# VHH binders against Probable flap endonuclease 1 homolog, part 2

Target 1, 350 residues: Probable flap endonuclease 1 homolog, of Danio rerio (Zebrafish) (Brachydanio rerio) (b0uxl7)
Amino acid sequence: MGITKLAHLIHFDAPASMRSKEIGDYSGKIIALDTSIVVNQFRSALPGHLKLSPLAGLFYRTLAFLEHDIKPVFVLDGKPPHQKRAVLEKRAQSTGWSSSQSPNTGSAFNQECLRLLHLMGVPCIKAPGEAEALCAHLAKIGTVNAVASEDMDTLAFGGTVLLRQLNAKRDSEITEYSLPKLLEALQLKYEEFVDLCILLGCDYCDKIGGLGPSRALKLIKEHHTIEGVMEHVNRKTHPIPLNWQYKDARKLFFETPKIDDPVLAWSEPDEEGLVQFLCKEKPLKEERVRGRMKKFREMLLKRRKQREVNMQMGQTRQSRLEDFFPATRKRRAESAAVKESSGRKQFKIK

## First folded at step 8 (VHH; from n1 with D104T)

Design p1
Fold by ESMFold2, look of step 8:
Structure p1 (fold): chain B 350 residues (1-350), chain A 118 residues (1-118)
Amino acid sequence: as target 1 above (350 residues)
Amino acid sequence: EVQLVESGGGLVQAGGSLRLFCAASGFTFSSYEMAWLRQAPGKRREWVALIYWGGDTDYADSVKDRFTISRDNAKNTVSLQMNSLKPEDTAIYFCARYEYEEGTWDYWGQGTQVTVSS
């Protein structure tokens, strides 16, 4: 579920915290990705009994990220917190839905993701709990530049930069959310924002009935905490859940994941290992995998050569600029100029 | 450059048979999973049958044991033998290519109409 209606609230009440971006804007950036959300994008079109593994999708998507000079860090879920399991169990019972799992989900599949990403030379770490919490923590402490996830929980966990729709698809528009700009636009402290997220609806407790985003925001701005809000709502129109566990949910969002700051490294993919895993043990065609790897290596070589050329052009450009401005030219600086564009100004000669 | 051209559709009585053909070009056909999809009037396009590059097959429950998908890598052709046809099989049938990078069908042809009358 995630934080219900948070994206809508941000679009209407804090648009300055959002920016449209292109994948090339993230060249050189370290991005933590919630693996389950990325992988689930590949499951939606067909019955789960088919032998079309989303693992292949992860392989190709990861190569696309690396081709764009993104340094990905994949994060896998650990054990879900007690609060989430209880809420999901209650909702499953009320809807009559079985909690049975489809193929290509679960811990065995996560081990295959770990093996794949290891062979690709890309960091993959298991969170002690929710992947979103660890991703948010890594961004908060500066280990990664951003979190790529479709789950707005990232912002509630304190993730400083959230990227939605980070993929290599032609038509996907990347949306960047900034938590600092969001807090500024809403005029909320982080703690007040977490309580707002709980009021909007989260996976860790029930919510107050009938409370829309605009009213929830207004109430938090007026009363600062869920406790204050409860004292000021009409309980007939906005029923309070019995034995409401909002304090446990709040604590989960504030909790620091119990894991040391990882040391991250990216290395060259092991093509022979990838062929063994994806083609010999899995049903992918070796020609397709090797052809894709060849294109990947060609792209990396082109990028390396272009960087060497750019470095040489930079040095040549500097030398020629010195020749362009002879020693006989002089310039007097102005002390109070407003300038919105950059440019080289010619120096006046006496 | 990728092209998929379906043929073999037509009008047939319930209980009858048809064979559909799809000619593929512009890619290394033998390396791709191929499928037949269909779109009935007023419905969304749905998967019917899948053939893996190695020859394994899967079918939607509604056509299992009545339809057979096959491929000829030498001719770059995928076919669908449709037996015991029902009025519910009436649809435009599309030949499609599966793309793992997108997790779905990335190319399909113009389609061929199959109409099953009672």
Scores: ipSAE 0.351, ipTM 0.714, lowest interface PAE 2.9, mean pLDDT 82
Fold by OpenDDE, look of step 9:
Structure p1 (fold): chain B 350 residues (1-350), chain A 118 residues (1-118)
Amino acid sequence: as target 1 above (350 residues)
Amino acid sequence: EVQLVESGGGLVQAGGSLRLFCAASGFTFSSYEMAWLRQAPGKRREWVALIYWGGDTDYADSVKDRFTISRDNAKNTVSLQMNSLKPEDTAIYFCARYEYEEGTWDYWGQGTQVTVSS
C-alpha cells in the first residue's frame, strides 16, 4: 500500500517534483527494482488466459529493460520488519491466504527469482529487510540512478529518484519523482517529510484518524514533528491511536540497510540455462523462450548498429561544427599611437 | 495440509503402457493447475504434463502424443496415461500442484517409480 495519498499530495502541492518521462530517457541508467513489486504486477494485470507466470513475467520484463539499455538491479526482500506484521496479517486475511502458508514458500519463490535473474545476467541483491528500503538507499548513495516502484515508500525511505509506471512499454508514460525537488517544493526537511508520510499513513503504524493530506501537511509545516502535531490536534476530531508506534515507523524509515558494497555486474543471458529452468523445470514452451531470446539478440544488434551510425554522424557533426566555427583569426589590434601634440602657447599676461 | 499421493508406477516393457494416478487433498483442487513431473537418476526434475484448471493440457515435447494428462475434479485426482513408453521415460514421477500465481510447483508427492525396460 505504501504511503497513503502521498501521490495525491505531491500532484497537488508539489507538481514541480514530478516529470513525465519515456523509457528511452533511462538508457544507460541503473535502476533498482523491488523484485516482489515487479512480480506482483504480473499477478494482477492480465486476464486469465493471458496471464504469465510471475517468473515468465520477470523474464520478459527483464529482457525488455535490457533492450532499452536499462541496467536493472533487482532487490529481494529479506526479513520483514516487525512493524509490518499487522499489515501482512491483514493482507493475508483479505487474500484468503491462511497465515499458515509456510514462510518457506516465499523463500522458495525468491530463490527461483534469484536463479532466473542470475541466468539472465542481472544483478540481484538480497535486502536485510525491506527491499524497498534498500532500493531507496542505493539511489540515495548514488549506486543506482533511480528506483522503479509503484510504492511511494521509496521516497519516505529517502530514495532520491522514484520512477512509477516503468513497464518497459515504449508508449508508457513514466512519472519521475525527485525527492530533493519534493522537499523543496513542500518546504520540508527530510525528517519532516518522513513524519508527514507517517501522518498520511504507512504500512508500519496506525495513523491519526480523520487527518487528511492537506491538513497533515499544514500541521507538519507548523509544528515540524509528529510530537508537535499531537500537541495541537483536537483529539476528539482527530483521535490518536492507542499505543501509536509512529516512533518505530520513523526509525524504520531512517534506518540504513546494512549491506556490503554490492558488486553490480551485468552479463549476457544464459539461454540454455534459461531453457533448462523455464522450459524443462517449468512449463514454459521452449519455442517461446528461444524466440524471445532471438528477438532480444536482434534488438541488441540493432542498437549497436545504431550507436555506430550515431557515433559516425556525431564525428561528422563535430567535424562540421569545427568547420562551421571558423577559427576567428584574432585581428591584431593595431595600436594606433595617437601623437599628443602638446602645443603649450605661452600667453604673456600684462 | 496439502497432500499429493502418487500411484500406478511399476515396471513395464518398452512400447508398453502405464497409467499413473494422483490423489490430492487439503486444497481446492479445481482451482489449481496440476502437473506430472519426472526425475531420472542423475538428471534434474522436468515437467512432463500440465493440466490447467480449465482442462487445457500441455506436454513436454518428449512425451507429446504419447502421454495424456487428465483430471477428475469430483474425485480430486489427476492421471497420466503413458503410452508407447521408452527406456528414457524411466524416472520417478511426481504429481505436482502448480501455483500459477507463484509461478512455481509448490507441492508434490513422494513420487512413483516408473521403469521401462528395453
Scores: ipSAE 0.031, ipTM 0.342, lowest interface PAE 4.5, mean pLDDT 84

## First folded at step 9 (VHH; from p1 with S31N)

Design q4
Fold by ESMFold2, look of step 9:
Structure q4 (fold): chain B 350 residues (1-350), chain A 118 residues (1-118)
Amino acid sequence: as target 1 above (350 residues)
Amino acid sequence: EVQLVESGGGLVQAGGSLRLFCAASGFTFSNYEMAWLRQAPGKRREWVALIYWGGDTDYADSVKDRFTISRDNAKNTVSLQMNSLKPEDTAIYFCARYEYEEGTWDYWGQGTQVTVSS
């Protein structure tokens, strides 16, 4: 799951970059999601031989996001970098081959996800490489407001806002990480932060032995680069990996994904197409799918009606204020209309 | 609201049989996958058997060919016929409803104790 101990480092050394949030805080926001992270939550709950496809979980989770007025963008992994596979294979060898990790899905399942999300009217994009790199890029350029992922690599890829635990469960507490506030709190440039992440441990190369988060942070702040750190550590206590490929890891984090900025659009789900796919071709009960779709449509209607009421209240209140008092002689009160949670269209790294 | 009530547990001799029952109420029973799980002392709860809304079944390897899950949609019941019982089958048995929105079990019964003596 990404950079070793980064969440702990942020908790203790940069707590101002973290915020606890609720799903309602993201109403109106465009959120990129790593599809494999979402799907794996449903794969790991039961033995894999059962016919309880994670597609159903993806369907229901996506409806829940849409009910909360979230505009999701799902991103599928492309081919993983060769160095990630080498590092993961070495780690699996040292711990045994019995890991339950499923970092990627087969091509046939990815096509089923694409078909499902197309029928649901939500964008699904296949990344040229790691989904998290593309998600982070979309946030960096302002195409999405945030990235929802459990993988802290999002921050190292330059993702400006990372959300953990965005799962639409009742009373779920979401942790929001801001990269600009993180860099400010640590007093690091982004490039220094990437080197710190590599020192903490990443999926793309080995790490220097014996470095905890506090020591790694201190060394980067003092010496600025991995090269500087290597020059100044006691190699007896902090052995350097042989032929250490940290430069390749650094380049992967800096690399801009080779993809055009997508044009994103959301449309109403195709209920009849969903029933055909999920119930006629797959074993879901039609009555349950149709019942859930009815609930979804009712929730959307209620949201539209509430927004119409809120706008009329705001327009009515604003009209009364302007009618009775000149704006130049009285502080114009901001409308009492219900304000949606809003974020920046993009985050800039300071 | 949603209720699952297990019954039929007890003490039984190794090699013997028991039949567990689960009475369901508060939801449209025929639309849901239902399962039996069990928890032995000091161990994690483990899945035992699943019956799909359409009547198909799946079993854990440890109970295959000895246990049979079935459902009666007219009576809103799930049952588990347990044959050739072994001491390692000793556990609290839970009836559970599968919820695709959660990707796991969203309601459990309180469980019924099964003890298999030598």
Scores: ipSAE 0.416, ipTM 0.755, lowest interface PAE 2.4, mean pLDDT 82
Fold by OpenDDE, look of step 11:
Structure q4 (fold): chain B 350 residues (1-350), chain A 118 residues (1-118)
Amino acid sequence: as target 1 above (350 residues)
Amino acid sequence: EVQLVESGGGLVQAGGSLRLFCAASGFTFSNYEMAWLRQAPGKRREWVALIYWGGDTDYADSVKDRFTISRDNAKNTVSLQMNSLKPEDTAIYFCARYEYEEGTWDYWGQGTQVTVSS
């Protein structure tokens, strides 16, 4: 549920911060992903018996990224902030996911995700708090090139590049958001932007009633802070929440996750380990796992061959370009010694 | 472009049989699981049958032992043999590609109408 109104605001007020991209554009890029978001996409997708287990979904999605030469970095949630508790409870109620999954079950699932990702040879980092915050931080410091998320909170957390709709679909249009360009387009400082995000509505606190995106932007431009906005809003038409926790929300967005320098390494997936885990310990059909792995290997091989061909063609083009630009041999300017034949024709003065 | 074209629908009496066909194009057919879905009037679309790329099959409980899904990878076709049809089987039937990476079907045809009279 992130800052839902932010996407709308950006579309109308800062379109220059958005770019349409294809999955191929991210070949070789390191992309951070909130594991919970990825997994949740599979939980909601299909009713009933066709529903991939979340782990199976994660398995397939990860392979898809790797097949596109994307280097995924998965981030796991740590302890959620107390400010998010209300939102989490509400989500649990709406999804029928009985919050009664003991804090222990969430931990167990996270461990399964970790195991899976390890077997797949992709790095996984546990966040001290919200995974999204850490993803954003990793992008901000340049450890990763972008964050793939449907949650606009990534921008509020300071993520420099946000990718929406990064999925395994070949024809899916990816929307890339640039935080620097967004700030420039909106003519806001990052601090002002965070306050704007809070005004638009975030997961961490209430919002001022009746305040639309356009008006929120205008007010922040004029008054620069939520405090300034509060001084100038009509409280009858725009009621301020009682005990509004906007300062705590602000603090959360500004907090830097404390992690050790992550060692990001990618390796070949362990197929036998994956079969053991997904098929023997979990109910996934071995044929599906092995078949998908076979396809994965074939795609990698194909890509390798294509790269080789491209390199050869590039070398041939470079050689041809060199052939086309013959080194203009400096024509030695033959110093034509103009022999000044001083023919003194003595014109006889008659 | 991915295309799925359903055929073989029609009117049949209860207890009768019908065979639906789907022609697939625009993708590597053998690499995908294929499904039949149906949507009855005023109802949500429901899953009917799935065939894996390896040839394994799954069925909804409502059609189990009556319907048989099959595929021909050489012809890029998937079929649904429907036996012992019931009035409750009346629906538009859709051929769908199952996108295993997304855990859902991503393409389906226009559908073919199946009507089972009492």
Scores: ipSAE 0.025, ipTM 0.382, lowest interface PAE 5.0, mean pLDDT 84

## First folded at step 10 (VHH; from n1 with S31N)

Design r3
Fold by OpenDDE, look of step 11:
Structure r3 (fold): chain B 350 residues (1-350), chain A 118 residues (1-118)
Amino acid sequence: as target 1 above (350 residues)
Amino acid sequence: EVQLVESGGGLVQAGGSLRLFCAASGFTFSNYEMAWLRQAPGKRREWVALIYWGGDTDYADSVKDRFTISRDNAKNTVSLQMNSLKPEDTAIYFCARYEYEEGDWDYWGQGTQVTVSS
């Protein structure tokens, strides 16, 4: 869930803000991920009996990122804002996940995720609030290169680069969104864009009834603010929610997560620790974990070798290019000593 | 290239038996969980049977005790023995590979038609 219809609006009204990419394009890039989103992808993808444990999913997905030379930064949710409570309750009802997981169970799972990610040698940050907001912030300040999320709220939170469909699938087309390009294409200021997102529908408040994306965009361009829009909409055709909490939603999007400067470090995974955790404490088969780790190491070695070969070839090409561009020896301008032959032709005075 | 080729489908009478085969190539077969999926006309594809690492098996409730999935890692094959077939088992059956990284079935064959007549 996220800003409803934003992806549609962008596709039609701001296609220049979108690029099709491949996972290989993000080699060496630091990408922030909302851990909950990653975990939930594994929960929803398969029938219940085939569901990998969320931790197993996280394990495999993380290795896949690392194998592509992506530097993942996982962010964990903190305390959700009260404005999101209604949405969370609805989601819990729809997923059959009884919200009755005691606040303690969510915390326990987060701790397990933290432990797993630590054993995998990847950084994990706990957000003070919504993980998505922190991911967006990290991208905005340049700590990470992009946010991988299916939630369009990342853009509303000010995330400069959003990657959708960043899956470990080799052939998956990634859609990259640029917030700066989006704002330029829409001819909106960021504040106006946030108001547009609220009008489109967000997780934090209701929306004006009957207001479609195209009309919402037009109204924001004309009136610049939700307040301006409310003054000009026909209340019969576009009913304004009673006690509309759009100001609180706006505030949430503008809030900067307060975190200490994160130390982002990546290290080699601890295989024995992973086996202990995933196989002894959790029900994963040791052979699977070890087999996957072996594959991981082999892939890393292959990549290293390929890089070495490429560097050698690059050096050979550079040396060949240098060989092809012979240093034009500065022709020493032979100072032609023009011997001024002072031929004193003695013109005889006849 | 990953390939899965299903065979063994056909027409059978209700109460009859059929054995499906799948030949796998292009990947380390022993490192993957394999499954049979089926898709009946006008219905969504559904999971039928799964064989895990180590040979553990799981079945959809609709086929439990009637179907048996097995694998031969030496031959890179997975089989589905279907007994006590019912008209409702009529479908295209697919052999599928489970990819843990994707948390989904990433490859399947063209399928083999199974038709159970009443």
Scores: ipSAE 0.020, ipTM 0.393, lowest interface PAE 5.7, mean pLDDT 84
Fold by ESMFold2, look of step 11:
Structure r3 (fold): chain B 350 residues (1-350), chain A 118 residues (1-118)
Amino acid sequence: as target 1 above (350 residues)
Amino acid sequence: EVQLVESGGGLVQAGGSLRLFCAASGFTFSNYEMAWLRQAPGKRREWVALIYWGGDTDYADSVKDRFTISRDNAKNTVSLQMNSLKPEDTAIYFCARYEYEEGDWDYWGQGTQVTVSS
């Protein structure tokens, strides 16, 4: 269950909405990330009882993003909606899988992520519900430039730009999806696209039996809504789920998250705070953390020097290393507003 | 260049014991978690034992109470004492370094063969 066939449909029916990109293409961009997806990348390589590595992985990944001049915004899941809980319970019954909370996805772990990202000077926001819904909303209203996620639901939630495989690994190919270009290529309104996603299969309800991506797309283009599709399908070939909750799923995709527009600010990482947290309270070796922080500072300095060389060859304006961090002082207690990248008005390399 | 060199493998009867050694070079050994993994014929590689830089240890359930991992930071070595060996322990054993930045094992030795006969 999911929108797993959506990536396939886009690849064959809307390739113009996709672009292959490099991480350097996102220099200067604000990118919202679903924290659980980043953390899960590190969990799959660990023994089941080793608790530290996802938090350490988040630390290192965040430094890598900052070294690439990306302004990350991490989003944590809130309470899952009842529609998703019902689907998860149904699957747990059939597989014997427990719905008990894993050690690295619970409320206590979220608090550790918040503390880490605060010490790193990077915004972290707890969504009222699904993190990907808030990420998509932030992109839709222009607060962030893109959403980094592996979950295609981001597009169904209205996320205007989705990045898959943004992980800073060598040879990683980032795929950028544009929702506006996707809708144009498919000749669908957003509302029709949401119904298409429900027909393909999502985490919030069952789906009509026997519908592949091509048939689902054709039916939505002809009949515009799930209701219209139901009136025109052969019920013997395409059985409709009893008491099908597609309207609740649709409502979730259209729902605007009930949260104030966040105030985003980035500041220099607090190295002494990070050593206290990761090395004194957790078992990470201090020499490794301090060595990585030194490398981080050297990389930022090297980037500043290269910008000065490029500026002299084309323009006389220059960038200071500190211009990456719009706040000139630490904001540990309170984050000030970042008004549409207005922190350094004289910076014009972009 | 990071190097991990395993030794001490061989043929042993079921119920017997064997000690494996791993010599490490090319990095600050005392800063790193180290592990033993193994690969049986026709199977994927699996984790066996882990030793943290501070000396704490973790073991796979299949070897718990039979195997003991240890390290000597002065000699840059990791060892694996294997007791009460079973035919199921037959595998190539690899010494590996854990890298938190990758979330995975980033360097491996060439491996040493352990064969347990009935």
Scores: ipSAE 0.413, ipTM 0.754, lowest interface PAE 2.5, mean pLDDT 82

## First folded at step 11 (VHH)

Design s2 (from r3 with G54D G55D)
Fold by ESMFold2, look of step 12:
Structure s2 (fold): chain B 350 residues (1-350), chain A 118 residues (1-118)
Amino acid sequence: as target 1 above (350 residues)
Amino acid sequence: EVQLVESGGGLVQAGGSLRLFCAASGFTFSNYEMAWLRQAPGKRREWVALIYWDDDTDYADSVKDRFTISRDNAKNTVSLQMNSLKPEDTAIYFCARYEYEEGDWDYWGQGTQVTVSS
């Protein structure tokens, strides 16, 4: 998805910018999610309209994130930019097919996502344009810690931290990409990186023919801009698209989304509202939904109790050490087992 | 723990009929959507028919009006009645359980062979 071969280029030319992570590494973090990416994980090979709603998948996935102490912020797409529609139509004409899908289905589905996430007590924001652009912006200004998306163009939009495969599956390996480390490893300015992404191939314009990732990177390092690259390539071997709209694509990646800085808050899910929406208005089985909500509440209670136990153990260990034996350089290497046991039992009863 | 066991496969002439059965255990069967999938020689596994917890159904276009999926919650079974069989229906047929949290089939059996001769 997104920028053609960017993941490959990063793997071989900037591996230090990526890290393997586990979902537990994001406990306490605020993560912006492109809702369409999450929903698409619940698509199947099944054709057409089915009663297996992606909305049910979004419900269950959101509970899993909350159980892992992740604070999700879901972002919905607004109207797709003209540049993306034009490229998709051009590709459809070259393959000899066209899509006849109704545009109203997407708007109605977005309203259902908004209602669901409201009932779950989770922020949901509709972007003025592409969701990934808003997600990237929120990370850039520090409102969220990371963006969860499968779309590599999040990095081209300036997203400082991109997480791929954040899906709460037990065997999923999350890959974290750092844009600052990527720019450092490639020795590129952000503006040069955007032009590189356009040369590699994006959803917003065509690309120069016959130009692979290694050659594209070398040319950007040598000439700094697409304009410089065009002046120095052999046009017979690297044909330039007719009326190439790279400036429009560049403008999209540089554009700051026009939206007020959101106030983010997370609240307790409304179980009765969820049952009404998912089971009475939609065909989910109430027993399944209520059972999952019970599991969720039990897991949150377990987390709260474990935090309380950890506080009691920490208070016993630290307070007793400082009060009894002021820390010294050598004494800090002393066995913790003696300090822990003596402080807990003897001094709690008054 | 979760087990799905298919049966009822065999050899049948084109235009004939066959009924497949799937015995389920290790979970609350009545709460789950169940499906039949198939894998023809040299092809990827594809879904064939789906039955929801409330007995509503969906079918692949290639089998619509010829196949009927049904369930018996008292016996924890899923059935597939296959009528007007064609040589193209030759495949290994698998029973599967759908899991919303995964967005995918999370358990299936070893399959049962269906061969349609002309």
Scores: ipSAE 0.327, ipTM 0.693, lowest interface PAE 3.0, mean pLDDT 82
Fold by OpenDDE, look of step 11:
Structure s2 (fold): chain B 350 residues (1-350), chain A 118 residues (1-118)
Amino acid sequence: as target 1 above (350 residues)
Amino acid sequence: EVQLVESGGGLVQAGGSLRLFCAASGFTFSNYEMAWLRQAPGKRREWVALIYWDDDTDYADSVKDRFTISRDNAKNTVSLQMNSLKPEDTAIYFCARYEYEEGDWDYWGQGTQVTVSS
């Protein structure tokens, strides 16, 4: 869930803000991930009563990122805003995950995720509120290079770069969104864009009935604010929600998460710790975990060797280029002082 | 190459029994959870039964107490004993492998047709 129809609007009205990319394009990049989104990708595929732990999915996904030389930063949800409660309840109902997961169970699972990620040697940050908001903030301030999310509200939160479909599959096409380019293409200020997102539909409030993406964009361009739009819409054809909480939604998008400066550090995974956790405490087969870790180490070694070879080849190319472009010693043009012998031919004017 | 080959399907009367078999190859069978899925005409594929690497089992509510999934790691086979079959059980049945890295069934066979007549 997120900003409804925003992806559609961008595709049609701001295609220049989108780029198709491959996972290899993000080698060496720091990418923030909402842990809940990543985990939910593994939950959604299976009936909720199955003992197939989404933690295993998180384990494998994280290794895949690292194998691509991506530096993941996982962000955990804090306390959700009260405005999102209705959406969360609806989601819980639709996924068959009984809302009866006591606030305590969600917290317990988050702790398990935190433990796993710690054992994997990747940084994990707990957000004060929504993880997506913090991810967006980290990208905005340049702490991370991009946010990987399927939720378009990352852009509404001010995330400068959003990556969709980053699932660590080799053949997966990633769509990269640039917020600056989006704003330029739409000819909107960020504040206007946020209001547009609210008009399109967000998780925090209702929306004006019958207002499609194209019309919403037009209205925001003309009137610049939701308040301006409300003054000019026909209330019969476009009913405004009763007690519309659009101002509260707006405030949430503008709110900066308060966190201490995060220390982002990556380390080698603790295989024995992972086996203890995933295999002894959880029902994952040890041979699978160890086998995957072995593969991971082999891939890292391969990459290292390739880098060494490339460096050697680069040095050989640089040496060859230097050999081919001998520094043309600027021949000091010896200024031949042509002594103009001014032969004053004394024309004897007779 | 990973291969899953289903067999044992056929026509059976309501209340009858059928046993499906799946032969697996191309991977370490004992390391994987295996499942049976089914797809009825005009319906989406649905999960039916799952057997874990430790021989624990789960079933869809629609087949619970009627179907039994089992595995033989020595033979790389998974089976589905289906008892008290109903017309609603009519479908193509697929043997599937679960892959944690994918978070989904990553391989399945061509399936075997099960038809339950009234």
Scores: ipSAE 0.788, ipTM 0.924, lowest interface PAE 0.6, mean pLDDT 89

